# VHH binders against Fructose-bisphosphate aldolase 1 (cfxA): the designs that were tried, part 12

Target 1, 359 residues: Fructose-bisphosphate aldolase 1 (cfxA), of Cereibacter sphaeroides (Rhodobacter sphaeroides) (p27995)
Amino acid sequence: MALITLRQLLDHAAERLQGYGVPAFNINNMEQGLAILAAARACDAPVIASRGARSYAGDIMLRHIVEALAEMYPQIPICLHQDHGNNEATCLSAIRHGFTSVMMDGSLQADMKTVASYDYNVDITRRVTDAAHWVGASVEGELGVLGSLEKGEAEAEDGSGAEGKLDHSQMLTDPDQAVEFVQATRVDALAIAMGTSHGAYKFSRKPDGEILAMRVIEEIHARLPATHLVMHGSSSVAARLQDLINAHGADMPQTYGVPVEEIERGIRHGVRKVNIDTDCRMALTGQFRKVAMESPKEFDARKFMIPAMKEMEALVRDRFERFGTAGNASKITVIPMDDMAKRYASGALDPAVATAKAA

## First folded at step 4 (VHH)

Design p15 (framework vhh_3k1k_2)
Fold by ESMFold2-Fast, scan of step 4:
Structure p15 (fold): chain B 359 residues (1-359), chain A 120 residues (1-120)
Amino acid sequence: as target 1 above (359 residues)
Amino acid sequence: QVQLVESGGALVQPGGSLRLSCAASGFTFSDYAMRWYRQAPGKEREWVAGISYSGGSTSYEDSVKGRFTISRDDARNTVYLQMNSLKPEDTAVYYCARELSYGWDTFDYWGQGTQVTVSS
């Protein structure tokens, strides 16, 4: 089966009566891919396979891992996505190597650390979007900077992210700017800053909807009904996974991520793509540590990786069920990129702007 | 239909032992973490013990550590709570719960409870 574009997948998610969200899982190795696709098959769920901003696996390696997974699981639509592209060259390289979707993160400069101006973000995102749409690839943009409202600071994701202290205006996406940005760039999806950060050390206490500024999601969706909203930093950093890691020789401080209930609320209000990385890394690491501590004579990497894949697969299955992704893979007929290019050229996929309805 | 049925509650003397069982049906038991809670007369419900979906991780409230042991038998779709060295303050209705996700105390199903009384 052909790889699916992000735009087709998220349009399908939005067209259902209740709507559903699709998790985007970072894939760095074969084992993560196997765990994710085993879960996807079990749940009949489409999936977004994401490459993080930093090289680690590289776009060539991940392309081949995902190609192998597509051959093994032909019933599952897989979107191959480049996360946090820092410039045109990175985004176009991903497309050239077979990616069906890219993120142009123009909220940061090409160093992936320095906060960019609004004009820089519009210009670079527009250029990437034009080029991507010519070949049928989808584009996610970002407006605002990902950070924690409680901390007033930003944290990196896969070696990208704002460094230093951010003021409140930089941490939340401005709905007026969001409308202008989407009209100017014509992005298919928009990552919004809602007060959450990447990594395991997000909050000192359990977050709630007031801290996470859910009103921003609701307002932007109401004004941009055809643009799919994206939540970054959506790991829950579950106490169970912290306990698994710490029971086996680690010293990870107690912290809190984003409750799954808050993600579900976001999905009801227009969130269609949910980025998860930290939870999967914790699931793998917890089981690696457990095997090492309990079985000091074990040297077969497979005896470490098999329990790790099982732990990750169960987490991935839970997210497919909770986001409503489950049961939808069999309902999707993949549209090839060359046909998506024709749809973009016709104007059928252009952004829509609406006046928000009174509550 | 998801069902959780607790059993094993009884009247026991201080220092005694008791094993509670929770039989699960209507879902893939091996995919879910399970917890035990208790509610004493006039108090709010409190967490007692938890076990991961794989059985590889267990956790306990401080007052029961070393005395209680949680375990699971996925072939029988059952989670157990072995209670040793019981004290009068352990008197409560004990509830089994299915944790929906890997954290945040998110539960979509609870059992009806089983009464444990520790009295001379």
Scores: ipSAE 0.000, ipTM 0.142, lowest interface PAE 17.1, mean pLDDT 80

Design p16 (framework vhh_3k1k_2)
Fold by ESMFold2-Fast, scan of step 4:
Structure p16 (fold): chain B 359 residues (1-359), chain A 120 residues (1-120)
Amino acid sequence: as target 1 above (359 residues)
Amino acid sequence: QVQLVESGGALVQPGGSLRLSCAASGFTFSSYAMRWYRQAPGKEREWVAGISYGGGSTSYEDSVKGRFTISRDDARNTVYLQMNSLKPEDTAVYYCAKEDSYGWEPFDYWGQGTQVTVSS
């Protein structure tokens, strides 16, 4: 069975009466892949399997893990997505290695540290999009002042314990610029600054539920109805997972992420792809630590990893259900990349720009 | 500050009905799921019912399905538990709980509880 492209998957997500979101989970090893696909089977959910910029498995290993998962779970559409590509060579290499979707992150220069100009972002993203579409692969772009950083962990900017929410006005993508960007680049999906794209979405104080700029999400979605919006940095950092880790010999400070209810609201306003990494790492680590502490004579890694996989599976299953992804895998017939290439060539998948707000 | 105040607990005969209320303050009520728990003498706290922040989804412990109904009024910042066909086994202190900010157990904030006694 062919892997699904991001464009086909998110088009399906958008076509339902209420629309649904699809979580993108990082896969760094076999255990994470098994947990995600077990949850997908249980929920009848399609999957976005994401490779982060610093994945330790590498593209070749991840491709083979995902191919094995596709063989084991032939009923589940799997999108193999390369996150945060720094240049054309990285994105095209991922496609060459069997990825069906890439992210060109032109908000940063190739060093992934220096903020790029708008013109640089447009140029490099357009080049990658043209090349990817020639072979049927999907492209996600990013537009935001702060961009996405390789270090996605919850470090305070000053290291001192900064309090409260980040300034929403400084983190919001300009809708007019988003329209221009998508017209110029023809990306299938767009990550926008909606209150979480800074990478510093974790707070020292519990948020009051007003994290996402729903009006900005809604305006961009209304003006770009064929382009799918993406949330980065969408782990919730549940108290249960912090308690699991800290009860078993860790010392993780109290930290707050994005409430799941705010993500659900974003999905109702046009978000279709939701990137989650930290929550999965916490679920695995917490259970691993529990076995290590409670069973000091145990040395079989499988006895550590099996409960860890079950903890992660439960988390993944909950997100499929809450985002509305559940029940949709069986409704999708995968279109191979060479047929997607023909659709791109025909202009059938070109961006749509609404000249007025939808009534 | 988050505050949850339960009310409506009483002594009632088997087969009777009660409606419990939980008045919430100190947070954006409409953004959080709410749950009811109970604790009988000598037992751990047990989950009873849950309602999503939009009210579109409700869930119940098997022993109360068909007898209890959870609902919410976001304009009044109140969650309710309608209890019908009460049994002696339903005797417990009932607690209102606000979900943690991230939608996972344990729920972060608990009320003081309201006593329900089912006895002839």
Scores: ipSAE 0.000, ipTM 0.134, lowest interface PAE 18.7, mean pLDDT 79

Design p17 (framework vhh_3k1k_2)
Fold by ESMFold2-Fast, scan of step 4:
Structure p17 (fold): chain B 359 residues (1-359), chain A 120 residues (1-120)
Amino acid sequence: as target 1 above (359 residues)
Amino acid sequence: QVQLVESGGALVQPGGSLRLSCAASGFTFSDYSMRWYRQAPGKEREWVAGISSYGGSTSYEDSVKGRFTISRDDARNTVYLQMNSLKPEDTAVYYCAAELTYDWSDYDYWGQGTQVTVSS
């Protein structure tokens, strides 16, 4: 019955021979939760259930949805995660309401629009990390600003995102700063900027090569081997989902996301948490539009929701398989937060920094 | 003309050591991060080690940590890869690359490669 912490889950992911990634899916309602957990059971996959920064489903509501899912699917470890916490109060509220993991996003000020200083990010993230670790909850931090290298702009997700034009240095995480940040804050996971943004409109044209700055991922992982790297804005915006939406009365301009192959490369180089939201929204919306167009007299919401859940379930199953998450749920014994708190207190979970020189 | 010239590749027995060198010319070497990559037959090119511009910061792929050491000599425009405790799995063509900044699909400059074979 107990929910798993992010740190335990991602440590398990990293300990396997090749390592695997765990998708973090935003859950805004019961139907999304049902689709995700049906897929998780089918794949024997653990999962991260995320609340978005400005999700209309509050932390109390999402906690109870996930508790119900944990009762229905007791064999699946579920990490309940607060994404993009804007301050200490938001993060501590999530923990108080039963979340096992929080993200303190100190890359932005509390308004979640204004870019914050490095010192602000270090200070607020360290404070949240100390408090979370006292009670056994995990903390994800963020360094750098999420944005499209092609567009030089960030894209908002659930009302969170930097405003204005971003330069190249703001959109790629500096590995030297990453090492200093993790040593100062002791975060369990680090969201890194690698040239991607949130939402459906990531690229205006099909990419002609390596999409992510893989060298940034490789260097940060090499220097921070015990800190789990996080990819935000990792929806693929697959052509099939765009076609599903556009075939049924929509007119979405063609756009390109992050290919699943590039996410798989990131996982091989230290990425352990992969945030996916837009693909799930598109799967639901595509089926809603299909039912509306093909059955214009349908008024039963269930006739819209059931096909939408099946479309989303298929997408989620594919990601569990492609990320290597599949087959691992049955291999995990959940450690309660009180015991994780003891591990943090012992220093067993402290960050590690790799050096170039022989020991 | 920009040029990177690798040397030092050889046949070596398991447990042996090799030192690879990469001599750079035609650009301001001290402004560039230097990296080593390798590619085994039928496999993707793999990053092995990196050293930042102005020295000091180094990084390694997990499978080579503790065994390989990257270093640079800015006065001689040369980057080195000291490889110890070599394994058959280290058999590959090793490439030197120079990068002014991280890039998605391209690296600023590449060498021609040097073959390392670890076999009895």
Scores: ipSAE 0.000, ipTM 0.099, lowest interface PAE 24.2, mean pLDDT 80

Design p18 (framework vhh_3k1k_2)
Fold by ESMFold2-Fast, scan of step 4:
Structure p18 (fold): chain B 359 residues (1-359), chain A 120 residues (1-120)
Amino acid sequence: as target 1 above (359 residues)
Amino acid sequence: QVQLVESGGALVQPGGSLRLSCAASGFTFSEYAMRWYRQAPGKEREWVAGISGSGGYTSYEDSVKGRFTISRDDARNTVYLQMNSLKPEDTAVYYCAAGSPYDWDSFDYWGQGTQVTVSS
């Protein structure tokens, strides 16, 4: 099966009864790819394979890993996505190397740390979107900056993300700006700031109520019914995974991520892409540490990597089930990028804006 | 030699329950994800449920979620599908499948199937 574009995949997700979410998992090496696709096959789930902003696996390497996975698992639609592109060159390089989807993160300057102006974000995102759509690739944009509402601070993961303290106007996406931004840029998907942060250290205490700004999600979805919403920083940092790591020589502080129930609420309100990285890193590292501690004479890397892949597969499978992704791969017929380019050129995929007031 | 042998298929009344079993041999069962599929007359084969080899995580097709439960007994090399609140629409031949996520020739091994008929 050909690689699927983000736009086709998320349109399918949105058009199903109740709608479903699709997880985007970071892939840095062969082992992560094998674990993800094993889970996708078991669940009949489509998947987004994502390259992180500072992945050591470059565009070319990841494209070939994902192409091999697509040959091994021909029944599974795979979207190959470049996360947090910092400028036109990065985004176009990914497309040139076979990616079917890119994120232009114009909410930050090219250094991926300094908050950008709205006008900068519109200009750079529109340029990338025009170029990507000419060749059939999809584009995700971002409006607002990720940060913890509890702490009023931003966190970076994999070298991407705002640094320092943010004011409240920067931590939640303005729905009026979101409508204007999508009309100006024509992005297929929009990452919005709703109280999430990147990395393992999201909350210092266990959340005991609503932690995401669901009203922001609901309003933006209602006003932009054809634009897919994206949750960044959506690892749950499960106590089981923290316990697995810390029981085997780590010293991770007790932290709390976004409960899966909150992600499920977001999906009911229009979220279609859910970015997960930290949970997968913890699953791999936890098993790697366990083998090292329990078998100090073991030198065969495979004896570390196979249990790590099995732990990650189990986590990925759970997310496919919980997000409603499971059971949908067999229901998708992939449209090649050159045909998607024709659809973009016709205006069939242009943004839609609803003028109804929020409840 | 890899073998998967399904059993437990029967005629049941609507609202009834049935448990299917799949006995596996010829491979390291605990390393393989196990799945149930079904095929009704005139329809394509569809996935029903899956269970991981590593963590016991489970997944289900939407139409059976809440009614069917997949489980495994690694000591007996057996995977089960507990089917509750059966409907006429559940009538199909049910197949057990095993897939190794880490084999170079990763493909599903299939059983011969077991017939489930839900009729009044």
Scores: ipSAE 0.000, ipTM 0.138, lowest interface PAE 15.1, mean pLDDT 81

Design p19 (framework vhh_brivekimig_d4)
Fold by ESMFold2-Fast, scan of step 4:
Structure p19 (fold): chain B 359 residues (1-359), chain A 120 residues (1-120)
Amino acid sequence: as target 1 above (359 residues)
Amino acid sequence: EVQLVESGGGVVQPGGSLRLSCAASGFTFSDYAMSWVRQAPGKGPEWVSSISYSGGSTLYADSVKGRFTISRDNSKNTLYLQMNSLRPEDTALYYCARELSYGWDTFDYSSQGTLVTVSS
């Protein structure tokens, strides 16, 4: 019951007929982990357990929570992933503490706010990728900066992300740069800017068409068939969850996220990892507020936490089913990191580049 | 009303086989992971096996691994347990259970169960 690497998991996702996506859920405490793994077991789904940039559960705590979950749910492959690593030290610390996957976010400087140069991104991502691959860990890179196409703005999520307005060229990943970046860095997965933004306040009006720049996704996937594409900021911010929160004493403005149908379309075109955080936070908060309002004499934390976990479990289960993750856990035999290190050393996992005519 | 009705128990000699069935009603069967739990005379309940909602993933207690096979038919709302190479220590009342909470040790049990006796 070793933890699975991101590369092995996403290779499996891509190799299945029509491919499937795998959600990456942030875990900050035991309750979130229990909800996610209960849903994973119910759906026979592998999962990515992610540490966010501002997670109060550090890499040591999260490693032990995830190891406990792996013991409780031995048939579920779990990838332990450090999201938005701001420098080599953060990424290497996660690997040292047993993470099977890291993200080196070189699109931003170490402050996690200032846009970095392309050369900076290549250099730092290459260094982390070399070190990670020596020990069998996978690396996700990022090219482009997250922003909203509708608003022309970027938002911080979990303490990371560009601040303020971005021009259109910074909101979409250049496919030519993506090919050069992957060849230079050898990353296993690439987060691309395709019109999404982090956080709950993504769009001011209900979306009525294509939000994601699908042509960019399609072109990059066609040209980099062995590199897995990653969507950041992929919460849907469902009206039901907004209503649950606001019916119980909150004042969350009506807002819209990325429609699940658009995520499903992205998965058909090469998206394999889908980061979700805001939806899970809303599910927990909505139920905490409901119990507090309906049962003002309740002080037993379990009476708040159990309904919250059930709300989150239902959401997580829906995403496993809609992304095609469901039914796949039992089809995966986990390859330990030591063996993945040998595969990296052999060149078997090197990037592949297809001709432009293959797009 | 949620109902789980077990059947298929009986008396067998050591080394024999039995197949247990559980007919579920009153809920959407395909939405739940299901389990088998047993209670031997004078002992507390012991988890035996679990199966995911789709049937794609199964788990077994170390004591039954390689001998028992759990399966389900979602079109018939039925859970099964194929028990091979039975031992006297497998003698117990067997319950099917709907998984209601986190981890494999929290279940909604049938009150009736089906008795399995392994004796010569």
Scores: ipSAE 0.000, ipTM 0.198, lowest interface PAE 15.2, mean pLDDT 81

Design p2 (framework vhh_7w1s_2)
Fold by ESMFold2-Fast, scan of step 4:
Structure p2 (fold): chain B 359 residues (1-359), chain A 117 residues (1-117)
Amino acid sequence: as target 1 above (359 residues)
Amino acid sequence: QLQLVESGGGLVQAGGSMRLSCAASGSTFDYAMGWHRQAPGKQRELVAKISYGSTAYDDSVKGRFTISRDNTKNTVYLQMNSLKVEDTAVYYCAREDTYGWDSFDYWGQGTQVTVSS
């Protein structure tokens, strides 16, 4: 009942004065889904439920978990999204299994490691977008490669991501190419590579605030005002959660993520979808480690999982509030995919290109 | 120095229409432009904005208000339809000077809109 397409959801986010972002949370088990939807109900927030490229729970399981959540929380619009589809078969299989949104990640070859050519990315993304739009499903593309300027090497996200050394040009999305790409493919959303501390990447040192990357996001939004920008790898990797994990028998190395303040800035400049995975994993792990160490006689898994779910629910609620997602679920009436297909066919959802460059 | 001057306000009956104009002494083409309002005893709120052809509206006015601009005349408009008593406020035109859709550095003096029952 409550399954929404990505395009409808992000159009709603963008049409409001301040614009808001919608977090896309990876769901790997029932407990994560329960925590996310409890938070969504508490905040009156729509949500994107995401399947990562290498999912612990298979696509069939995730579909059924999300359908169960939609029945339990019928007031919450839920977008069921396939993240990092490596080819047409993966994307179309997700749609066949009931996903309302897919990502065709043509920035990498089908092995999800080797950087692809621009032409390859355009061709494969166009094919997937055409097919998805025929049935009303939304498509996210990616231009540029996820990576870190500090390492000069891409980091894997949920079992995908470029490996090997990258130069600066491979780590930043070129705004001129972004305009060409969106015109050619007609994608609903575009994941962009920012390649700096302001980007959606984890760093071994505290970020220095390089301005060039944020200027890229602002220029692309200004030139593609109807295309929704996506930040990947947007966990903050909060020191508190690292400390929680390490205080209870772990040895997690110090890592820095994207400050929430920078994500908020991105949302003000056109980011509408914010991918979060690592923060949720850390919240769960921190609490189950704490229970294990403090209560060595406890064997009831529920006594481990309930505090973990509460930690994750608190984190998810914070993100709904800070991204401006809160208060919006009740304002959305879900459009069925068959009607979205008609809107795509009419040209009403085609990309818009502005002639002025960002000021 | 950039000057923004609003006009077109006044008294109108509920259900009526009114168009506000904002004349800028400089270019509006490359900048986000917005209309804000402040009702008695309330904080100023953004009701409509336009940037590079993209528009956005507060839920309270969506479907009733339309923002547009004439880049040749450096003028921004707010067309207000189906006016309600609660739309009564001083309306301000603003231009963004830094990137960011809710960050406005230049403000007009305001124009009063009063909607009678």
Scores: ipSAE 0.000, ipTM 0.165, lowest interface PAE 23.1, mean pLDDT 81

Design p21 (framework vhh_brivekimig_d4)
Fold by ESMFold2-Fast, scan of step 4:
Structure p21 (fold): chain B 359 residues (1-359), chain A 121 residues (1-121)
Amino acid sequence: as target 1 above (359 residues)
Amino acid sequence: EVQLVESGGGVVQPGGSLRLSCAASGFTFSDYAMSWVRQAPGKGPEWVSSISGSGGYTLYADSVKGRFTISRDNSKNTLYLQMNSLRPEDTALYYCAKGSPYDWESGFDYSSQGTLVTVSS
């Protein structure tokens, strides 16, 4: 029925006894939306439907796709989220078009390439957060920049991301800055840099040992127990999907993503939103290529799309189950944005900072 | 690499107190949450308490809440457990562990040695 705000959804995820994470999937077309919601219905899972920085589907088209999905699957709460907003205008435009959640990515300047100062990030994120909260929409902020610790370089995904060589400290979120940032901006969720990168080309070799800076996740969660942590660039780039693509005429270099087991550990340390895009694109592309090679006389696009949707649905279902999202949709009663606005105005949703225990 | 050395165990009467210590080395102590886990003879391990890296957040098992206090001194790389109002049921081998309750399902990274606490009259 109604679209859910990110804050309400992630509060529910955090307040459940075992805690759970919610994957945020990019929706660029009808087929991806159908695959995600079919999986959500099968798992009784709430959904975060995300629009990336590139305007492939556009705000209007995505809103109507998501509204149609909400009508078809009224039992599933759906959060409509704008990922990587580059400035106030982009974020407010998304809200005007019916988005219930936005990300203000002030870690980069409006060009989405140049690393921003801390003060710039605080100022722009606070402005967006104030405006969004006035109308009940949720805001995700970001500290640090996504980059590969393996390469020491930033990589763009979906037309956004830092470019150039980064210091190790620039690729990890500073817990002291995280506390100050959340207190200053009042964001509902914080994307943290923990050594991962976006896109399919994450690691050149199979990871040995700890991929994520788990200590950073754990320390920030302990100090900001009411702020939801967000993982970006969280596709696992499964060998099966790479093999599916390459067996059918592609030449994708061997690469490795974030192990699902490490994402599960992040969820146990306060990660509540997990952004996944590349895995879904690989699932679709793998099946498109397979149909093309095995059935060279096939010209009906639907004969490509149906197997692709099934491959993606299986992947999405696996993530709902492994993140603990499954079984929770039926436990959520959506709060309208106007009521969320009243909760923000009362101070009930203000950030909390954990106090040191007396010795 | 990671080394955790527990101390402070002993024999104490019901209602008595003990303070356990854990000296940590081989990792950046202040970056990690630390926990105490206990195991009575013939029983599985039981999580007792945890403290965040900064010391700003503490958690306790219901069985020890109000009686035990966890603390840490990051300048000395040392974890403590102050145990008050001890009961015979608290008799166990106590382990210092690197990690938080969120890691419980996958297990804790802890010392195999432990320190024995015996509560008897």
Scores: ipSAE 0.000, ipTM 0.139, lowest interface PAE 18.6, mean pLDDT 80

Design p22 (framework vhh_brivekimig_d4)
Fold by ESMFold2-Fast, scan of step 4:
Structure p22 (fold): chain B 359 residues (1-359), chain A 121 residues (1-121)
Amino acid sequence: as target 1 above (359 residues)
Amino acid sequence: EVQLVESGGGVVQPGGSLRLSCAASGFTFSSYAMSWVRQAPGKGPEWVSSISYSGSSTLYADSVKGRFTISRDNSKNTLYLQMNSLRPEDTALYYCARDETSYGWDSFDYSSQGTLVTVSS
């Protein structure tokens, strides 16, 4: 019945012998919620229901959709999460409206465009974390600037084309800064820059080797064993879904996402939350377009949405299985936010910093 | 009390034909879109075909398109599935379903009995 906090959910994920990852799926409408929870029930999987920063479904709407889903699927722990909060007001509004988890993205200024200083990020994230923990909500922070390693490896240019580009070192999270950041802010989860980017377009060419900076993931995880690592921009942008969309009257540019195999590797090295949005939108759009083109007399929106939900459910189920989320919902007893607030206040959930064993 | 009663299943040879019927009662049949869903032994449910409330629009799974025809008679509260060119892979328990979008596709309001179709020689 009760929504689960991100901290409780990811602590459970990390405490298993092999550890597992939990996908965070953006919910923009009722149909996506129904598809996600049908898959969660089938897989016995807990889930993170996420509101994106640009979602047209406001925080109130998503709260009511998720509350209805929690009533319909009482055996499935659901974490209600606000992604990419740009300031204190956005994060606190989400918590006030019943969200159990928020992301304070202090890596960018409130305009969500201008790169912020490290000190700005620490200060704003710490303020949000303090307030969230007082009421039992979890906080995800972000350190580093997201971008493609492929793009960052390009040679510097003298003209306007070089302006706004990040060098390779600026596109990866510094482990020393990550330790300092988590100690200062006390965030429950940390999104790190490891070679991924936001949005639909991750890479311009097919990946032919390692995509993620696994060494960065491993070092940060080893040094912050109680802080959960988060992958942003983790849609695979499967060729089959691009082909489905384009076969039915669209002209989506060819692009490549993060291979699921690389995400699985990240999970083995300490990633616990995996954000997926684009893949779900493509699944819905592909089937919607197929029905429209192949059945031109159909005007019942439900006949478009039912195949779309089936396509999305299959994708969601695959991710629960591949991330190891499957089989874990029945093993979780949800702790209400009021009790999580007491745990935060006691110091039981404080960050831990591990030191290397003496050589 | 919503009731959906399937009939017309049986044993046929590959290449044969069968016509399934579903008698609906307990609700206003003409106000709902209807579907056929099948479940092969040891597998999950597979959506087969759907028809709009008026009968003017139909949808088919790729695996049955061109071989199966869904139809309805609103005056008799009956849904039909004409199955031609049957294959061994069509062997399944076939369920008539009322389109219940609030529960999602896997939660269609099925009959608990179904009708068995076996394609073998």
Scores: ipSAE 0.000, ipTM 0.116, lowest interface PAE 17.3, mean pLDDT 80

